# Miniprotein binders against Protein PET54 (PET54), part 3

Target 1, 293 residues: Protein PET54 (PET54), of Saccharomyces cerevisiae (p10834)
Amino acid sequence: MKASSKAIKLVLDHLKSTGRVLGSVESGNSATISEKTASVNKQQQLQEKKPSVLQYRSYNPYLVKEDFLSILPENLYKKRGQFTNELDFQLMKVRDPKYFQFKDQYYLFFNDYNSLTEYIKLTKHSRINKIRVKMTPLAQPLPTLLTKLQRYSKNLYNAFRSSEQYFEGLNEKVDVSGEFTTNQLRSILDSVEEIENKSVLVWNIPTKLRSHDILNYFWFYNIRSSFKIYWDDEMKRNLRFISFENSHDAYRFKRNYHGLLAKELLTLSEKGDAADYSLEMDDSKILIEHLSE

## First folded at step 10 (miniprotein)

Design a87M (from N4 with E87M)
Fold by ESMFold2-Fast, scan of step 10:
Structure a87M (fold): chain B 293 residues (1-293), chain A 102 residues (1-102)
Amino acid sequence: as target 1 above (293 residues)
Amino acid sequence: SDEVRYLLERARFLLLYAKWLIRFAEYLADQGDYETAIELFNEALEILEKALDLLDQARKKAEELGDPSLAEKIRDLMKEAREKLEMAEELIQRAEQMLKEK
């Protein structure tokens, strides 16, 4: 538990430092960071002439690391600690950096090419959720993939803080920092997971319910922030980000409201009359994605 | 241009919504709720058709602006949308068949 909390602080400090450097004219510290980045990239380039990242395409957003470990031969995996360490990978659920929506793919970051090829060999005939596993080594350089992760991480952290921080941060460019090693990748992924555990995406909450209405109506869920990421006027669809003080409240919120008709939510609200909204909103359902699922 | 960017942002938003509808509908079908699943798949079809229309408009404007790279990226999104549309149509047929058998 303490390790997860410490990891978040490390990532947040790093993101603040990176944002400051990238959002302004380069300082003297920027030159030092650039030198470290170039050194790391050179060593990484030499070591990763062969790919070390696997892509798994799946429309199922609920896969966790254990799903990818469970398709390995149980006897080999559990009885051979050395083999487990050699096959160890970091799992990244690929999400849109702006909308946080799942992008129908996972990345498995391995320590080296040999670990990656061994994993492919062992899983060639396996299935995840009854679908035959097909994993593809990514041709994209590791720094490019890490830049995507940093952008997602930064935007998610900003959204977790406030709508103001989120919108201010959207146009900031980010590149891989020189301190990004296997250890920093694990730290970033752990921190992202912590925030994802406490956050949901919600489609189609009635437009009449503003951020303060959401906080008041759902007072018993310990909401930290709530704001619309996007709204389409013609199709009358919206996407809202909601973050909670703890993961249990995020889970409860999804459990209680996922799949409800938007007009039913208004029936329970002191702000809305369900009849009025039935004319404005069709039979749209409230759809909730818990980001850590 | 700002116009192409606007069309693309709308199309991307609708594509993400359609993907979410399809996943939720598949979950419901797996739970045996074929009737609700079919409703959500049909909504996804409508959303995907709208997304394709917006993408086609964006592609034409990108071509008019002399940006073949952008036009190619838009064609990739259109291909993804068409694949989702075909997938949703197939899943509707499967759910309708299961509903008839019960």
Scores: ipSAE 0.356, ipTM 0.732, lowest interface PAE 3.1, mean pLDDT 76

Design b0 (from N5 with K102R)
Fold by ESMFold2-Fast, scan of step 10:
Structure b0 (fold): chain B 293 residues (1-293), chain A 102 residues (1-102)
Amino acid sequence: as target 1 above (293 residues)
Amino acid sequence: SDEVRYLLERARFLLMYAQWLIRFAEYLADQGDYETAIELFNEALEILEKALDLLDQARKKAEELGDPSLAEKIRDLMKEAREKLEEAEELIQRAEQMLKER
C-alpha cells in the first residue's frame, strides 16, 4: 500500500509500528496464502475507483452502519445478499478535527453512483429512531471532504501519540499532494477506527488534578496518553482526551465513570499521592464519549 | 479577526458541551431519572445562553470589521443555538410533567 499524503503516511506508519503485519504473521496461520493474495488484489482494484458520497445530518452520535442497513426493505436486506453487497458503503461519523466532538453529520461512501442512487430510492421515506431520514448527495467537491478527513486523521493520530505531538501538529498544513481512491479511503477510515476504539473524550475531570493524579486514579486502565484539549475559565468546563492500550479498557472506563459527579472521582481513590492534594471539586457530571461509538 | 476567532472558538466549544448535556439528559429521562435529567437540561440552557452571548459579540465585531458574510454565518449559528434552547426547554417541560405523574 502506497501512502500518498502526509496524513495517510502517518496513519499507516502507526499501523506498522503496532506490529500489525508482523503480529499477523507470527500468529497462527488462520488464512491461506491464496486468500490473502485475493484480498490484496481486491484492495488494489478498489484503489482505482473514486467513491460516491451521501450526507446524513443527525444529532444522534450512536448510529452505526447496521442502522443505515436496517432501513432498507427487509426482503432486500435479509434475503438478497447480492443487493446488500451492491448497496455496500463505508460509514464516516464526522468529528471536529481539533476537539474530536461529533458534528451532527454522517457520510456514506458508496463504491459507485448507481449504488448511491438505489440507496436513496429505497430509503427516501424511511425512519431511524422515529426520525425521517433525509439523505442528500455531497454538495462540496470530494477532495474538500477528504482533506477534512485527513486533517482529523492526522490530529487524532498525533493525540494518540502524545499531548506534545497533538499541540505541535495543530498548526501544520494537511498534505493534499495525493489522490484519494476507494482503497485509500478505506485505509484511512480503518486506521481512524482503530484509534477511535482506544480513545475517549472526557468532560469535567477536576481541573486541579495533575496528570500524575489522573494516572494514579485510573492506573489499571492502561492509559497511554491523557491531556486537556480545552478549558473555559469563565464557565469552568474542560475537555480531556484519553487514549488506552486496548479498546476494552476504553469501553470499561466509559462504563464505570460516565455520568459520575466530578467530586465522586476522589472518593474512589485509595490512599496515595492524590489524597495529599487540596482539590477544587465541581458538581458537574463527567461525560464520556467513546470515539468509536 | 483574532478576537472574532477566539469568540467563535469558545462558542463552538460551549455549543458542543451543551449538546452533550442534552443527549445525556435525554438518556437519563428515558431511564426514569427525571430529576437528574432536568438538572442537566438546565445546565445546558445556561451554557447555550453563554454561547449565544459569545456569538452575538462575534457578530458585532464581524460587522465592525466590514465582513457581512462572516456576520451572516454567525447569525445562522445563533439561530441554530436558539433552536437548541427551545428544544431543551421543551424537554424540561416534558420531564417535569413525567416527574409530576410519578
Scores: ipSAE 0.319, ipTM 0.674, lowest interface PAE 3.4, mean pLDDT 75

Design b12A (from N5 with R12A)
Fold by ESMFold2-Fast, scan of step 10:
Structure b12A (fold): chain B 293 residues (1-293), chain A 102 residues (1-102)
Amino acid sequence: as target 1 above (293 residues)
Amino acid sequence: SDEVRYLLERAAFLLMYAQWLIRFAEYLADQGDYETAIELFNEALEILEKALDLLDQARKKAEELGDPSLAEKIRDLMKEAREKLEEAEELIQRAEQMLKEK
C-alpha cells in the first residue's frame, strides 16, 4: 500500500488555506501567544540546544524505538545495551492532532545535528521489515513543528480529562512557547507518552452504546473518559477515544476486545438481551490501537 | 465549501478505516487465518469503493464551484485510493491461493 494520507493532508490543507475549514483560528493566533511567553523561555534559550529531527515514513504503526536501534551495527547495540552516547534519540509516532490517528510517519528527535547525521550514516544500508530504510531530516521549521506538537498535546490532554474539555478546547488558542528547546520538547513528549500509554482508539463500538453505557459495561477497566471522535451514520462506522486510569487497563482492553465482531460485544453481557441487538447490527470488527504501541 | 469539506473528511476517515482493516487482515493471514483475512480484505475493498465515490462527489462539487486546483488534487487522491484497492485485490488472491493449499 502507498501513502494516501499525504494526499488527503494536502487536500485538507488546501481547504484550511482558503479559510473554509472551521478550527484553523489557532494557527493564526500562535505567534501572539508565543510573544507573551517569550520571557519564560529566555533563560532556556541561552543554555539549551535545539533538537534535530529525522523523519521516517511507514504504514506500520507498530514500530518501537528498539526497531530503530536494532538496525544499528550489532557491536554497538550488544556491547552498550543502551545508546546513551551521541546516538540517543526519542521516537514519536506522528498522530493527527484532532483525531489522534497514526499518520504513516515517525519522528526521531536527536539532541544535535551531528547525532542525526551519524545515525543516517550507520543505517544507510539497513532494512526495517525487509524494506530499505530511507530517513530524511525534517525540512519544516522548528516553530511550526512545536505548534503542531503543542496542539496535539493540548487536545490529547483535554481528551484524557473529558469529552467536554476536548470539544471545548478544539477552537481555543494554543499556548505556544517562544522558542523550541530540547527541555521543552522532552516535557511535551513525556506528557504525551504518559497519556498515550493510558489511551486507546477504537473503531466500531456499537452505536447504540452511549458514553455512560461504555463506562458501565467496562466498569472493571477503570475508564476515565470515553467519547466518539468521529462517526459516519451511513456506513455505520465510528471512532471512539477511551482513556484509562492506568496503562495496564488500556493494554488489557485492547488484548481482550481487539478483533471481536461489534455485534458480539453486546452478546457478552446477556445472551437474551444481545440476541435482539444482533439482528440490527452489522458484522464490522472492533479495531483497537493502544496509542503507545 | 462546507459540503466539499464534509465529503473529503468522510472519505479520509473511510480510507484510514480501510487501512486498519488491511493491517489486521495481513496479521491474520500471517497467523494462518486466511478465511477471516479474506473477509476483512473484502470489507476494505467495499470501504475503498465508498471512499472513491465520496471523492468523486467532492471532485464534481469542486469543479462546479470553479476550483480546478482542488479538483485536480482530489483526482490525485482518487488515484492513490485506486492503488490501495488494487493492492487489496492482490492480497485477496494470495490469501485464496494459500487457503487452497491448506
Scores: ipSAE 0.337, ipTM 0.717, lowest interface PAE 3.3, mean pLDDT 76

Design b12H (from N5 with R12H)
Fold by ESMFold2-Fast, scan of step 10:
Structure b12H (fold): chain B 293 residues (1-293), chain A 102 residues (1-102)
Amino acid sequence: as target 1 above (293 residues)
Amino acid sequence: SDEVRYLLERAHFLLMYAQWLIRFAEYLADQGDYETAIELFNEALEILEKALDLLDQARKKAEELGDPSLAEKIRDLMKEAREKLEEAEELIQRAEQMLKEK
């Protein structure tokens, strides 16, 4: 499970609104107005701040925000909503800008440096999947990190549109801001997440199946586009990008085909002939990553 | 130069594939499927060995072409690949141990 910073903010805003109705009546109503104005100004200031970044290295591509929240002391979740809000962060899986492969790395973007240092203190003796947590603070995003994020975002968006747009855009320059506000970063990560939710990477779909064959064979998954993003002819292996009209279809596709033998797809295909079932038949497994997992 | 680039591109593809196999195997082991995890780790070892062979060919070619800087960078990649191979071997031993205790 993954929860966005926007969702948490909306919940907190709703709770504050409800609490005001049930709250105690202040004799100094002007003080309440001033306090609400200060609260609004504080929220706006947070939106304009440059985020602080924690780097976490892990070969596990299946970590989600909840995994990083679950290593916080349980009492912190139970005690007050303000603790969750103060330690809130945006999670980014670091992916290769060209091939979209996970790069053994996560970034946690905190609204300020104090939240980052507090998270480190609370998690210094914690483990994720029995591996000791070691996180490196970057204080502020490095220009190289921002360049990679912009390139990844651009290439992912192009791939989501079409194979032609993807390949044409690969060596194009991207406009990079030297500084990202928290609000701008959130906008980019939200856009990326929407596409990631609707996209999968697939290793070892049989090389004889063309993009059109994939669209026809899997018509009931509402596939938008499918193309080989990386391949090796001698090993007869390939990495394919597939995008869907909705995230549920991407989820279903992974659930139904992840871990199957590549040859099993051909035996179910009406396109197959005797040559496809020869001694050179592929025994490799179909490996699927739903990009938002 | 073109030959070295070709060998490096192939090696990179195989290293990427082996990394995927290791991550999937580790996930299966964490879920208690030690038999399948061991199979995938062993496949990853075979792929890593092929990648190392391609990297070694690229290193030798870079040395022949008189590019010691490139040869050194390839040695660094070979070291990283060997470290992943050793890690996969350790994970196999752990999975075999867990399977025995099951």
Scores: ipSAE 0.407, ipTM 0.753, lowest interface PAE 2.9, mean pLDDT 75

Design b12K (from N5 with R12K)
Fold by ESMFold2-Fast, scan of step 10:
Structure b12K (fold): chain B 293 residues (1-293), chain A 102 residues (1-102)
Amino acid sequence: as target 1 above (293 residues)
Amino acid sequence: SDEVRYLLERAKFLLMYAQWLIRFAEYLADQGDYETAIELFNEALEILEKALDLLDQARKKAEELGDPSLAEKIRDLMKEAREKLEEAEELIQRAEQMLKEK
């Protein structure tokens, strides 16, 4: 104990008054210096736990994983199935948790931070659709990201099950309990991808059509759930969510009806009586987004 | 006020729809379909004008209720809508020019 104990005491007294380095007020007075240092290090480690995620901003909602792989050097792209030589990532479109609208952002989820940094290096001078690629590591901590994704996942899953579950779930708080792990993140991503592959958003289906009418008119598409997420009677515009038993039916539905006039949509159905439903929207285009496309 | 919330929800929905129309129209223009892109941009202009009208109504009602904080937030949304309106007008002009040169 050779050194100035006075200087140490002054520093500790200052830190106690601010509470910043010593953690919460409840733990500040009872913890030892060693315990306080360990507590601060643990809090800092948890706060600084960042997922290995790249953010790419683009107005284009039609980018798929192949677009992000095609900008890599040809040798890596052609060896996509080779685990030892391929950068592995999962692609996700960032969507509004309530209306499922694309928010002009993509996330690339990597297994580790080294893969993320390598992808940035390899694509720094690349272009997607003639636009220079600018990708940024996501700065938000893992718990914040998990809460955001869990909210979206929950609402999407509820919509996939039924309109009743969707609307009941909107006002419920997301409870992200337990350890915030990469395994939990991967589970959420896999669940989201499965449902997005089987789901479409549709603008401007005739407002008089009920959910059961859609199921009946399009019986050969194996629809699971169909309901209006939002509708505006004055402008005669609506947004409908439709989910299917398989991704191929979602693909076929978009292929067959996207870009048609509302009047034409009903004319192609087997129910002629439904023609009257399109009367007020015959000039409106049916716009369809396959959520995973 | 429930009426202000109703107007805001409608305006936000129409802003989302206009944004979708603009993004899809830009994609079509990039693919060389300028005619369809122009039609969708023009629809976006009509939707944005309606959204601005709803926002202006909501702003006036928020001011009448003595909520200046809410009125300020609505003005921010109106500014966003006006910026999108100007962008759509510029994109129409570009698409019409490209259509002439095709």
Scores: ipSAE 0.430, ipTM 0.743, lowest interface PAE 2.4, mean pLDDT 76

Design b12Q (from N5 with R12Q)
Fold by ESMFold2-Fast, scan of step 10:
Structure b12Q (fold): chain B 293 residues (1-293), chain A 102 residues (1-102)
Amino acid sequence: as target 1 above (293 residues)
Amino acid sequence: SDEVRYLLERAQFLLMYAQWLIRFAEYLADQGDYETAIELFNEALEILEKALDLLDQARKKAEELGDPSLAEKIRDLMKEAREKLEEAEELIQRAEQMLKEK
């Protein structure tokens, strides 16, 4: 899971260069698109042309792979430990490719259709957070999902590098079909997770705080970069991306400031020119999303 | 079309913000802080109403530009926003009831 920034960049650059351009030619239908992806990803879909991806909808952004394993019957879960290659899956937490917010969805990528079917049967009567688990096979074509993942990965990596690269990257018009081997999917998900562990989204930081102000006010959190992804002047609301040199600092930042009033944020930092902002600062809550959780 | 994109971007941003306010308010209500939860739910209602206004403006412009498919997609977003607004109103009533019983 640990990898240097250079290693992550190489993996993401490789995935970007490996993509196949579908062109502007009108695509036939979802079946045709699915067939192309199935051909490229035979290692993921041994039961050719049948779905191997489950969708789970949940407002809870904090679910991890273990949560999906723990809902399997205890005796079967213990037996599965002896045969790790049969009911294994990769977990994807869905985030918006531009704004990075959680989209209330998870995807479970199984190696084949039979594994997917078995998981559904074994979890039919299970519950997560007291709600009966409802898993459905992927409704959209797999290439569409993988293309969205590639776009998210690219934009997240650019944001992690700098605000300039993020905004420049948004204007790049490249239509790429999602073509992943099982190992390439694992690599991109691992790379994404490493960046997500070091990044937060913050709502409602006082509008007068510029990027350099954030770095100065919170110098003790080892912030790499900070910039506004979006701001609405009429409603006086904003969304900021902040990345840290390590995941622990991202965790500490959310723990210490999530749910505080905007005025309290500057007071706790003790680094800014707070007097200049006190009368104009919003009474809105600072809302923080740690991207890995 | 740039105007429609601008309106949609603003609406989507506000819809995201309202969803986070609702999520945080529900967390606070679960912790027994109904008073703060109600304040956040009410803020979410204001934000959702503004988002609906922006979506309606975008729908009208899409129709004027002769893009019925885009107008239909915007109507779907408006329906989703109205459902969230109704859910937030129900959560406010529930929290107000719990606060009175406190």
Scores: ipSAE 0.371, ipTM 0.720, lowest interface PAE 3.2, mean pLDDT 75

Design b12Y (from N5 with R12Y)
Fold by ESMFold2-Fast, scan of step 10:
Structure b12Y (fold): chain B 293 residues (1-293), chain A 102 residues (1-102)
Amino acid sequence: as target 1 above (293 residues)
Amino acid sequence: SDEVRYLLERAYFLLMYAQWLIRFAEYLADQGDYETAIELFNEALEILEKALDLLDQARKKAEELGDPSLAEKIRDLMKEAREKLEEAEELIQRAEQMLKEK
């Protein structure tokens, strides 16, 4: 009856072709239920400690660890060596598990809960870029946090290896059972950090450039994996994931190509012709996000 | 600025993703899967709210940089996002009604 039903089918087919299929095929069973009960009991035996993690919500994706250190009282900032020993933390941008885009949220992972409470106390009246800082301890219990981080970690690792593994892995369930410890959390964080250091997200690469074109053009960067993680052919917008053999190549890639006009890549591509020089892309800049930054 | 550009690119991404979710949810509702459709519509609402926040942040920065023309264009995008949010809310209400009559 609705003409829009054909449009909906085309959107659904497009979504499926990108590997972003809706509907999880996770079958619950008695073993999974029993595992949940055992996990809850184990957490209780470990005194159900909340993870030593602070949550900060911000739409600014450019915050780095120094921004969170600089809001500490002037006397502590000047005594940086002493501060580092007392209040060190690991900063993480919270990312979407499918698209790896920033989710407007930062996590600060502290070694212990006392360090976390001291940081909150010292920053209670502080501002980052003139906006009042509201730091809250993460309300999620450790198992819930571990499950979310493991899902992100798995998808990120699959993307690092290849586009095929990434798309095949998107609908696979992630289960974290029986090991709800700070050691497991640290292991996941270390794994994520290693791959994030070797990976970038790139906006506005010309839609005519294929993965093969990217590999040929950037042959000297030791690219491991490169594919469009999101694209819209109608608006000629795309988001590409690129991973490298080492973090130095990821850093070099961002340094050299961030802020370039998209049209400049078309003039150097193997598919360059008069149509590819369309002024439609003139104002678009290549925006590169190094996932660890 | 590059910051405003990045905020707009993220907002466009979220608007497109929300549109895909709304259309796919409508398809599922047409197939009689109202429960899943309602879940996807609610996900689209969350994403649209995030897009609006990003657009508002970009608008404020455009105004700070003395670019009123860009700020006006961003307000137009915010209006489109609010219209999509209203559409999704209406579709949720419709799906809930159909589910109740099931």
Scores: ipSAE 0.000, ipTM 0.193, lowest interface PAE 11.7, mean pLDDT 72

Design b14I (from N5 with L14I)
Fold by ESMFold2-Fast, scan of step 10:
Structure b14I (fold): chain B 293 residues (1-293), chain A 102 residues (1-102)
Amino acid sequence: as target 1 above (293 residues)
Amino acid sequence: SDEVRYLLERARFILMYAQWLIRFAEYLADQGDYETAIELFNEALEILEKALDLLDQARKKAEELGDPSLAEKIRDLMKEAREKLEEAEELIQRAEQMLKEK
């Protein structure tokens, strides 16, 4: 039941490329004077005041925008599944800037403070997964928020490019000086979203499969970068970052391998060599997160 | 400091893994695979207990080094781990009941 619902959501999300409030998916046209004026006003508001961002804490990493829309009163929808543009927001999972792991926290980025306050009013008595919703405006000033997002964006982009650039980049200082604006925020969010759509985190890929083996074994997924981002030899657990040329390949990879036993992955090996079958104690599950899901 | 950082990083890694096990087990239980779900919840409990031990070691070392702020942050993580452990225990009980009714 839950699987067919998620599959339908994934298909619909794949077909629908328009729905990001702060994302500019179809702004191929130059911004109008009205749009530029609104952008300037938003920029002034965010620089002078706290950003229009709501924080929601949850241990559930599988919440999507629809979950935050479904807690709104039904009267706001003309029909089931339709959403009014009055409460536009972009959802982001808060991730560790080094390991990209979910940090039990969601950000809802609103275009303006009025939309944020309306969302709070409409959801103050709501529940997500049987837990009372406690959404709070971010207390962090805009420069602090932008610095955190910029660090995450930089590390994510470096990982997308290569293992080499990722590890070299971790020791580099992020330039925290400069203007902190709504245009910079939108640019960071758009960049993050693009790379997250093309990237997965994978637990428990067999330790005998090295990065070059992963590229060869999964050649038909158009993998761009693959490397262990963390590993613990005592617990025999590893976390791998994999990026793809397109979001469809990331989606297919998760769909096909999430939840398989690590030993089952070896029986699907296109190499068919003896090394692929010598992992006697690999009973762990392959756990995959598509970063944009 | 290096020892505290090492223990804390290991504990955070293990906590994140346990969280993924719990969510995947919930998915399987929702699909009616209660046996596999119970196995994964039990693995998560074992991992969460190991995380709590590592966090307790880190907390004690932070206190010995005179860093009460770090010790407080570690206690917050221990509280989070205990909440996840309690959640997993409740989910096991529910899955066992559903399996029994099958």
Scores: ipSAE 0.418, ipTM 0.746, lowest interface PAE 2.6, mean pLDDT 75

Design b17W (from N5 with Y17W)
Fold by ESMFold2-Fast, scan of step 10:
Structure b17W (fold): chain B 293 residues (1-293), chain A 102 residues (1-102)
Amino acid sequence: as target 1 above (293 residues)
Amino acid sequence: SDEVRYLLERARFLLMWAQWLIRFAEYLADQGDYETAIELFNEALEILEKALDLLDQARKKAEELGDPSLAEKIRDLMKEAREKLEEAEELIQRAEQMLKEK
């Protein structure tokens, strides 16, 4: 299964070298195309030096690109596909690079400053989930933000592979050489979305349940990996990462177990030792976040 | 800085936990379960107070180590935690009012 390990290395190498649009030396035609794109991007960045990223703060982790498009005037969103394409952006849900928890923020990456200012003008009086939309252009340098995304992507991919890969990867140096371009952002976000669709974060699964116990109890969910990302012994709280072979099983898992009392889960465990854990656990609820919903 | 790092990791964990409790409690309030929502908001308040204590300890140690930049970043996290405390208190008041109107 070294083929999978080589694929992982290629993804990590790509993430480590993410700073410019690079063509493959093996493919002369690809290199030529990439060089043209890189040239255009360099000139654009040097000329503008203006923010091309909007920040939106929200506790709602379920917002998708369509939510941000639907607040545009109806005549633009539904009737003018070309104009909608001109206002195109990449949406990023901001997650902690180590713990993967949603950070109550979204970033909208626009191709240029003019697209960003037009979007602000068109959404000035709009609402998302009954709340007035307030979006702020970021003063933060784009490379700094993209380095954070790169760390998140790397750590998430390692977690999806295994607990061992995740912990080994946490303290590795990730130096991005050169200037990162927005053209590579789409590739990273698409890769991340595939893994997010198959992954959940779970609070308050009983601390004494090990990865093998989780795999055995939830055998019908096609779990790939399960491990504690974080635990606090004093508060007796933990955060577990679980990944699945397919996105449907991740959705079913959240649907069936989100909001359950931890004690209820213990009575269903193969250990049959709920009483042994009861003294250690309070009436905490199991909270589940599906990373892509 | 290993001690400061440990305190910050614990504080960030607790801040994230409190935030998830607030979101779940808001969901329950929206479903009309104001009593459970109030209980979860109060649990979030206790966790946020613990997070603030850990952040204050981290800030003091960062100042002792002569790292004013880190101390300032910790103060920003403390401000975020205090804002979440205020939000949770407002949501409790709203839920209590809705209970009285049932």
Scores: ipSAE 0.015, ipTM 0.514, lowest interface PAE 7.1, mean pLDDT 73

